VHH binders against Protein LURP-one-related 7. Designs and how they scored, part 2

Target 1, 182 residues: Protein LURP-one-related 7, of Arabidopsis thaliana (Mouse-ear cress) (q8gwl2)
Amino acid sequence: MADSETPYHPDPEDLRRIPVDLFASKKLPGLSSGDLGFADSSEHLVFILRKSSSSLKSLLDSSGVPLFSISRLHNGVWELHKGDVEKRKDLVLTVKRTSKRFSKTESEVSFAGESSENLVIKGVPFQKSCTIYSQDSIVAQTSLMYKLRQIYVGRSKFRLTIFPGSIDHSLVVAMVAIFLQG

## First folded at step 1 (VHH)

Design f10 (framework vhh_6fv0_2)
Fold by ESMFold2-Fast, scan of step 1:
Structure f10 (fold): chain B 182 residues (1-182), chain A 123 residues (1-123)
Amino acid sequence: as target 1 above (182 residues)
Amino acid sequence: QVQLQESGGGLVQPGGSLRLSCAASGFTFSNYAMYWVRQAPEKGLEWVSTISGSGGSTYYKDSVKGRFTVSRDNAKNTLYLQMNSLKPEDAAQYYCATWDEYSGYDLDEFDYRGQGTQVTVSS
């Protein structure tokens, strides 16, 4: 993102634009066995990641409605499509691994169409750590927002912080879920 | 024990067609997405196509879209790849493969592969 002057007197909309924390766990209220849930600070389920097969996952909203299907492909490539695994529609984005070194992974996100610039994801998937970048700005982050108790209770629970921006929270969650599988 | 066995390869002229088969055993076939991957003589292993466990979703490498069709028969534990309008660039050893997500972190390698079937395209 390009830098801009910070306003001295923020508009009401700016006062409502704060980072959003989601908490990911397999042991959230309202989940089915095997599901990974994303809940807000009040433990209200917001998104559900559900495995449909060995290579296919679905991201659902809090009502269980499918938003996206995620396909894991050979060559470190994942595709996100609108809709369910059986009702797949338009390609939304592709995540490609661009770099892998011992303990560190980097991936690039390419959106379908010319209205969006590529994003970069960097982190250590097995540690549930990643940061999503739009140019020089952070879109979302898991690694530096871990609470001590969450670290100590195991790797199956983590915090995702989504910073104010133009990218839908559902897409951020999907990108994080895809990256942490690699 | 998971076993995958490919067949159907051969020599064809450019513009020709071949149908590859992969016989699977040792696992609940319908619960697994299946993949076709190939290795050309001077290249590494490359992904060609994916089909979901139910057969409801299919994905293709850009260069084969419209020419190749992946399908499966879960009652027969068999995966297929119909290849039409074959080009010299399609010449390769073709493998069927699958992932076991619970075995962990094998981004560039499949958990299970067959021995492959050779496809040669020449005039």
Scores: ipSAE 0.000, ipTM 0.138, lowest interface PAE 13.9, mean pLDDT 75

Design f2 (framework vhh_6fv0_2)
Fold by ESMFold2-Fast, scan of step 1:
Structure f2 (fold): chain B 182 residues (1-182), chain A 122 residues (1-122)
Amino acid sequence: as target 1 above (182 residues)
Amino acid sequence: QVQLQESGGGLVQPGGSLRLSCAASGFTFSDYWMYWVRQAPEKGLEWVSTISGSGGSTYYKDSVKGRFTVSRDNAKNTLYLQMNSLKPEDAAQYYCAKDYWESSGYDYFDYRGQGTQVTVSS
């Protein structure tokens, strides 16, 4: 309510300059058993992560249509391809683990066809801790959900904050999903 | 390799001001987000402020908003924290950090500096 005293400008350009939160949960409507859903701040399901095996996952839109396939090439190396398993020849990006010291992991993201936009992901995957860095910005960061007056830590429940930038939200979600597997 | 050297701490009365500095070396300073974190006696590390590599984006802990201002001088590889209207609750060892992440309700930092002590008169 105190924040309501601060004027808000409803211009769409201004809205694109604020961070966007997605909320990850296995308990959202429309999910199949084992699915992890990502909902926006209005509680609308936006993306679904579906596991086919330990080395193969799919990122789907809210209607269950596949956007990307995620495959493990080697331990610590993952590839993201457009579409289904049968259409996996359109490589989008590769995630390579560059460092692992105890629980802290670092990975590098290389985009197919790009010569200048490598990203770095750092965090503690088993604790759902992840930050994606570009050269001059934070792309996204995960944090665990907490209730007012109560701390609740769920390994399958977390918040993903996507900061303003040019990278598609579906790619950010895919990168987070890949990193949190390692 | 990476070195961070904090300075500017001291003893101040409630309502006073201090300006902290962090001299960075061993990495391309302007390419990295930087963080100020603090640790009070018998408490855990807590995040205070963040600034982007260009200095165009800043973020603050709710309890310091409006009182603290983070800035950087990329030509001098130096990070700053201007602290105004200091409260007893602000007394802590202050560190600058190159890496930050939150996990399991706790803040985690990879820092190389020794920190600078801020004390607020009893």
Scores: ipSAE 0.000, ipTM 0.205, lowest interface PAE 12.1, mean pLDDT 77

Design f3 (framework vhh_6fv0_2)
Fold by ESMFold2-Fast, scan of step 1:
Structure f3 (fold): chain B 182 residues (1-182), chain A 122 residues (1-122)
Amino acid sequence: as target 1 above (182 residues)
Amino acid sequence: QVQLQESGGGLVQPGGSLRLSCAASGFTFSSYAMYWVRQAPEKGLEWVSTISYSGDSTYYKDSVKGRFTVSRDNAKNTLYLQMNSLKPEDAAQYYCARDLEWDSSGYYFDYRGQGTQVTVSS
């Protein structure tokens, strides 16, 4: 049979078939006070998480344009909507906490409309630890970053690794932000 | 730095067998649980198997139970996956990964390596 994957693919989808690292920090160039930025491996800012209140956040692109609004509900449920907090319309997904055992948390992600498959997020939010699962597949995971010069774990900085798949990186960042920021 | 180098992939007929290897360096191999994960075209990264640091405990994805066997040689810093009765749905790029944090609420691993391609074709 023919090899289904040729050695060279000029298709942009092949760029999504390698893991991508984003680095989260409050100390990235181009951020406003209180913002959490997500930068690529070249330190270029890609996404900005901005807090409007304890119950309202926005995910912005590198130019400050709102991509999603994030709203907390009373029952430990978060909703992600397209656009900014003032012109919120299309529900994209809901994150619902399903389990909390002291520091360990599990949440379920349900996409708006007809979807037979929910995602599961598991981890320890205050330690910046989470893994997003699609059944047995890993979608993304976070880890605390070590300082390069010394063995030191900085709790203000973490790495987000996005594994190859069909979910947009902006949605993965939004799900991680919802899970970790509480 | 952690380095993982996979090998042993190739083309097999349905029902065939392959043995994958993973050579580990840059860490104390015998102190970590290890994973096999795979990525097929048009699919996300899938967990396949786990082995404890001693080799005494093994876990498998339901669809590979009874067909795949994970093992390790701590003296050689090498992880293995014996794959029997291969099916077309097993065709994927296979990667080994080191466990960073193990608990029953989630898997967290340090993924490294280029992987090894498994093709199943009649």
Scores: ipSAE 0.000, ipTM 0.131, lowest interface PAE 17.3, mean pLDDT 75

Design f4 (framework vhh_6fv0_2)
Fold by ESMFold2-Fast, scan of step 1:
Structure f4 (fold): chain B 182 residues (1-182), chain A 122 residues (1-122)
Amino acid sequence: as target 1 above (182 residues)
Amino acid sequence: QVQLQESGGGLVQPGGSLRLSCAASGFTFSDYYMYWVRQAPEKGLEWVSTISSSGSTIYYKDSVKGRFTVSRDNAKNTLYLQMNSLKPEDAAQYYCAKEDYGDWLSEYFDYRGQGTQVTVSS
């Protein structure tokens, strides 16, 4: 007999989505001095965070092509724009720090092209502690990495876990980079 | 030019007290939130306390509430941590840290200062 198909024939690959881990470090192959790199679990460089000044940074892909520019405004608000720091194009999102109400730092994220989808970032930047929330759901979370035999390595390394969702990984990395500035 | 210098650590018996100080220079101390953080041997950096720029807003790690008191003297550019009823789990290198909104890699986010060592032992 021919096999009977069930009415609920789900795609097996859709049944199990798992979080993606990226590892931030200043000691990765392909980095320039001063860069902070984000690598996958196979140690392949995925993103590069490059500093031009304390108020101006770039997020690049693994080939060094600029994806976003990050700038701090005079009012203590950060903006993320597409492209490089010299040829700024579309505003992608704005991050505003709201930490004054709590011991923990809090920030709000507003997307330029997205209505009603504000995110909240909470944590302690000096501990590399950061959790990004979309309403009641966790978008991403950082944790500081420590190794007992290499204790000094832990202070320059942290893990970023990105949970399944609709937000591009590059935007998550950019939001974490903005938040960890304090 | 910007400097934070911790002092006041030492060896104390369980139940004892210590007062830590942090002398700040090179920036307008009264404009910044200040933090006490600690690192125990073979452990990560742990937040202990926060005090607002004016001193009016104060927060503590749950395990130190009622035992530790943070304070500041803006005229002297000095941050303090009064530690009472010290426990073995409080033994750590203690650092003061400034709120830094400009750089994710500043020394205030990293173990680049000297700190002051607190040991709790009989």
Scores: ipSAE 0.010, ipTM 0.229, lowest interface PAE 9.7, mean pLDDT 75

Design f5 (framework vhh_6fv0_2)
Fold by ESMFold2-Fast, scan of step 1:
Structure f5 (fold): chain B 182 residues (1-182), chain A 121 residues (1-121)
Amino acid sequence: as target 1 above (182 residues)
Amino acid sequence: QVQLQESGGGLVQPGGSLRLSCAASGFTFSSYWMYWVRQAPEKGLEWVSTISGSGDSTYYKDSVKGRFTVSRDNAKNTLYLQMNSLKPEDAAQYYCAKGYDEYLGDSYDYRGQGTQVTVSS
C-alpha cells in the first residue's frame, strides 16, 4: 500500500523523508463530544476516532468522512475494515495480542494481502506508550505528554511520531488506536 | 442502560482497611477500562486507580500506590478496590466510573452514585 505522502512536489516529498508528529487529545478544535482527535504540529485536525459501541469504532478524516471501521471479535482479535460501520468494505488488517507481561503488551498486525509483511506493536497501553516495528525498523511510536501524577479525570494528551516509510498514516493511527485499547 | 452501583464504604480508623465493590450492568463489562475516582469535601474530583478490561493492567495515583489494589471479576461484572493502611486524607466519596471504551481517555462517560469512606480516630 502506497503512503499518502508520495506526491510529486518537493515539499511534500521532503516531509515523507522526516518524522511526522501527530498530537492526540479529546480537547482539539473541531471535535464532537467523546471523540479522540489527532492533530498535526500546526494544530490542524487530521483524524478523528469515534466510538459506535463498546466493540465498534470508526476512524474518520478531518471532515468526518469514515476511513475505517474497527471491531473487536468475540475471540479478542481486532479487525480493521475499509469504510464505516454500516457501509463496511474489505478487511485491511487484523491485530492480535501475542504476549502480556505485567504492564508490557505485544501485538501482531497481519495484513489481509498474501504478500504483506506482519508488523509488531510493543508497549504499555495505559502510559499511551507503543512502538510499531516492521522487522527491525521503527514505523511509529507514541509517548504520554504528561506524567501519571499530573493526570486527573478529564485530562490526557499524547504524541504519535510516524517515521518515514511506505505505510499510510491513517493505518498507523488506526493501529495505535487499537493497541492502546488494551 | 449503563448502571454502576458502589458499596463497601464506611467508617474506619487510620491504618484500617475497607474493600469497595462496584456492580456493573448494561454494557460489555470485560471490554472497558474501569476507574475509581474520589471526591473529598472542599476538594476536586481525583483519579485514584484504573484497570484494563482484561484486568492485566493496573495503575494508581502516587499517594495510594502500595496501599490500594484494584481488581475485577469479569464473570460477575464486578470491580473492586482493596484499601489498606487508610489515612485521613483518603476520606472521600468513592465512585466507580466507566471509560468511553477500551482505551484510556481524558474522561469517563458514566459514573455511579458513590460510596462514602470516612477515616477518623
Scores: ipSAE 0.000, ipTM 0.125, lowest interface PAE 13.7, mean pLDDT 77

Design f6 (framework vhh_6fv0_2)
Fold by ESMFold2-Fast, scan of step 1:
Structure f6 (fold): chain B 182 residues (1-182), chain A 122 residues (1-122)
Amino acid sequence: as target 1 above (182 residues)
Amino acid sequence: QVQLQESGGGLVQPGGSLRLSCAASGFTFDSYAMYWVRQAPEKGLEWVSTISWDSGSTYYKDSVKGRFTVSRDNAKNTLYLQMNSLKPEDAAQYYCARTEYYDFWSGEFDYRGQGTQVTVSS
């Protein structure tokens, strides 16, 4: 069972066979103020989303090592780069909003150097509704875990289900984080 | 330069009503969804209501549904919040907010006004 506190290391065979649930929350042990954490079903922190500014975020592993930097450009496109905010490396993907209707938002994901594997994200970011599609199949989907209590305390939680496939979980988490920004 | 200016707050008794207004300038108001958020003393920022740029869609915090109504006048660049049947738990500083990319889990906005105080007491 998942009592390990080492960095996230899923079996590569299982990534293609079994859906994986991650739980997003601002109220997890080990988080700094303002961080959004993603934990496994045993409540072990797997990824950290950290804000540098409204247009700059970093996705970190459980040890605090930067995996990706996320930036919003003046043209409204989001870019994901390997590495941290200070020392960005290769462009991994871009996310562009294709629909700006508030009740229904759509975005297109384009991988750098890849012309055949564009993804589509659909949902309502404000409601944390997000589904990532690869052609006719679902890559990942978010859902609310519970009803919020009558008094807000700045607390929010949602579940991210990643379906079996070849896309790294860190990239799925990054795409969800980008889409839920709008 | 984006500017948002709230008004209409005040002291009201439980069960009373208030109408908040927000004057917007410095951006194309009719191209953005607008938000009402509030913050009570010693509490975090709470989302209250959202209205789409065309008024076609409105959303409310569960505890204010049926009591609060959000509306907008795009010709006047003004956002409104009609608050009826006010309860002590509605007492807070109310802010008009705008963001192109709403981050619901963080409650962060690109722009927010200075707010207008709502107090509910006898």
Scores: ipSAE 0.000, ipTM 0.246, lowest interface PAE 11.1, mean pLDDT 77

Design f7 (framework vhh_6fv0_2)
Fold by ESMFold2-Fast, scan of step 1:
Structure f7 (fold): chain B 182 residues (1-182), chain A 122 residues (1-122)
Amino acid sequence: as target 1 above (182 residues)
Amino acid sequence: QVQLQESGGGLVQPGGSLRLSCAASGFTFSSYAMYWVRQAPEKGLEWVSTISWSGGSTYYKDSVKGRFTVSRDNAKNTLYLQMNSLKPEDAAQYYCARGLYYSGSYFPFDYRGQGTQVTVSS
């Protein structure tokens, strides 16, 4: 529920009490060629991942407004900044690969600033397998959709389940995008 | 219009306790996550704790875990910080703040109170 008295969104805790499913696909209404869209269960586009280069991506809202710029540094670390690439603001988090054993990959998420616990992402990126952990709790998890009702849907489609918690959905989507897209 | 007013600071001996309060007005308090942050003399602003809109989730700076407890009373539009086993390094100006909520969060605040001074001495 929106509060029109302030420019900042109220914490929508009702949405964080129930697991939320988003569906990732390159074949959603409103997408440009090459974009990866994240839609709700009603196929309404919620987020757009846009690739500018192999080391530069943007996460946009459904209206095409940039939320985050995602860039890979020379040291291999990914950085997430608020806003657009040219006018990016405040560093939000970094993602660094900490382990790779064959196809199994682990990454650590470090939030910018003071006094935050790191998150851990584990999975198999090419299989669209990803689980985000906060200590012993699960924040989010991905799964391929070919075993669901849409059996003839290509391997380019996957489901992202965001479990009840306090981390903003756009931030979860950005972390998943960094981990799975490489 | 948005106002945050801290109170409850004072002088306490090491090992003592204080309870801070923050009275909120001018916005729908029950819809926002709230923060306690502090600033010691000649140091930067430091995140201390976060509480979700409902009070169902709480997060703390590692050095205060087990000693500090954040809580809220949405019916009274009031945020609290119970501080036990106070140490000299806890001496600071304490502020309540409204802002983004993420687990262990330290993201920018949109509003902050005037603060209440905590001194741990003698």
Scores: ipSAE 0.000, ipTM 0.129, lowest interface PAE 13.4, mean pLDDT 75

Design f8 (framework vhh_6fv0_2)
Fold by ESMFold2-Fast, scan of step 1:
Structure f8 (fold): chain B 182 residues (1-182), chain A 123 residues (1-123)
Amino acid sequence: as target 1 above (182 residues)
Amino acid sequence: QVQLQESGGGLVQPGGSLRLSCAASGFTFSYYWMYWVRQAPEKGLEWVSTISGSGGSTYYKDSVKGRFTVSRDNAKNTLYLQMNSLKPEDAAQYYCAKSLTYYDSSFGYFDYRGQGTQVTVSS
């Protein structure tokens, strides 16, 4: 078993860091009509996506506090701003669709600030599937959760897996929400 | 170019065992941390296991710890996952992935290629 060790090893904190799973559903406790909720594995609500209009949405925390406002511009570009719809000020990121071929869609995420590298989102919004890439790394991925009841009841849920990294979970959720609605 | 080819999946009964393989080419295999990740048709992508370039360090998802064993044969550029006591929740398409750099062992910073290998657990 002779082999060279890599020079980098995770410290004890990194040994506990694992991918985080959130479950998206309109049928979670604590949601208002039309809301899309993101819950942990114990069905505890973590984030709420609320639609104000076809071009305006808000991402809220579990207490209903607005974290981001999400707006669609006339050219198809989506913008994420800090705060609620009425008091938003700081641009955080912009999402622009770069290609659509067949059912597959690709979008680019540009962060406010010149030194930030762009992210790429690829997937099939209709199927609630997307993967967010930072260069060659996976930041997050969704997939439609298939249940026998989806055929007969018309209910759907999807799973969002967020991989370890420096991007806030709220921001990942917002990017997923924008991509799946764009 | 980097290529990863998974194999060894199949149908198994609950409590059964399978051994997955991943044949790697296009990079210096022994330099890179390797990962097993999986995706069930109704679920998102999940990290399963990690192994260091030398094979001296291994890490597992809590739900598979004690049941799965990751290993590698650097002379053959092959990664393995021995899966014992398989449960219905282990049914998924399994993929192998490598770290981006040989000096970066961060979980979740990986790239996967190919179709993967399907694991089905049913009576």
Scores: ipSAE 0.000, ipTM 0.115, lowest interface PAE 16.9, mean pLDDT 75

Design f9 (framework vhh_6fv0_2)
Fold by ESMFold2-Fast, scan of step 1:
Structure f9 (fold): chain B 182 residues (1-182), chain A 125 residues (1-125)
Amino acid sequence: as target 1 above (182 residues)
Amino acid sequence: QVQLQESGGGLVQPGGSLRLSCAASGFTFSDYAMYWVRQAPEKGLEWVSTISYSGGSTYYKDSVKGRFTVSRDNAKNTLYLQMNSLKPEDAAQYYCAKDTYEYEWGSGEYSYDYRGQGTQVTVSS
């Protein structure tokens, strides 16, 4: 039997065993005016949310390649499609607002093709408060970030924590972006 | 500059059918969800139907489900509403619309930045 000299380096799938923090801001290096960026703890841009209209947005990777288009439909309904706004492909998921009491909002996420994997998003969009649940497990959660001694701060700065799981980080970012729109 | 031109309205008897059309220009039609809304003379603006950018998803007001079908032809920049089994309560000025938001969740009150001149639907015998 040979001794294994394989280095004990975690493979990419093992990295999903720890929470990942992304930081959302409109003031990140590499952003165009009006964009909302998501960066890692080292300020490396990971995702860009770009607005085309009040009802249409795109989620792009750090190099500006479109990953998803986000469309608002009716009465709190949003659809996420693969690809850019010009050549959209498959429907990925639908977010439907199911409850609103004052500013507290709940939405349900339905994945195309997989009816058993509905998620629930709860929070207060105006306060950038958002928690995504898969049954009793937390998928992701947002929190506002403020500097010490700030009297007024824009509501566009927040932290997104993605917990270990099977859902792609780009989809989590897209769901958060959809929920925080209203 | 967004332009929407509705057509196809008219007088029909109860139980009859009409097909409305909306010709869109001034924006990339295939990129946007589109809406049909209506207004009767003594009532507010009422949402009727929504169609996603591709036509893959459609939504309807409860009272028109099963009777109305929204569709689109992205190659022709045209939105359609097929109306079957028309009822007197369906009589209204019909508008196609782009870009909407709801003032209050569940209010049924919507803002449409770009809507056309409308086409009149009258249901009477």
Scores: ipSAE 0.030, ipTM 0.476, lowest interface PAE 7.6, mean pLDDT 79

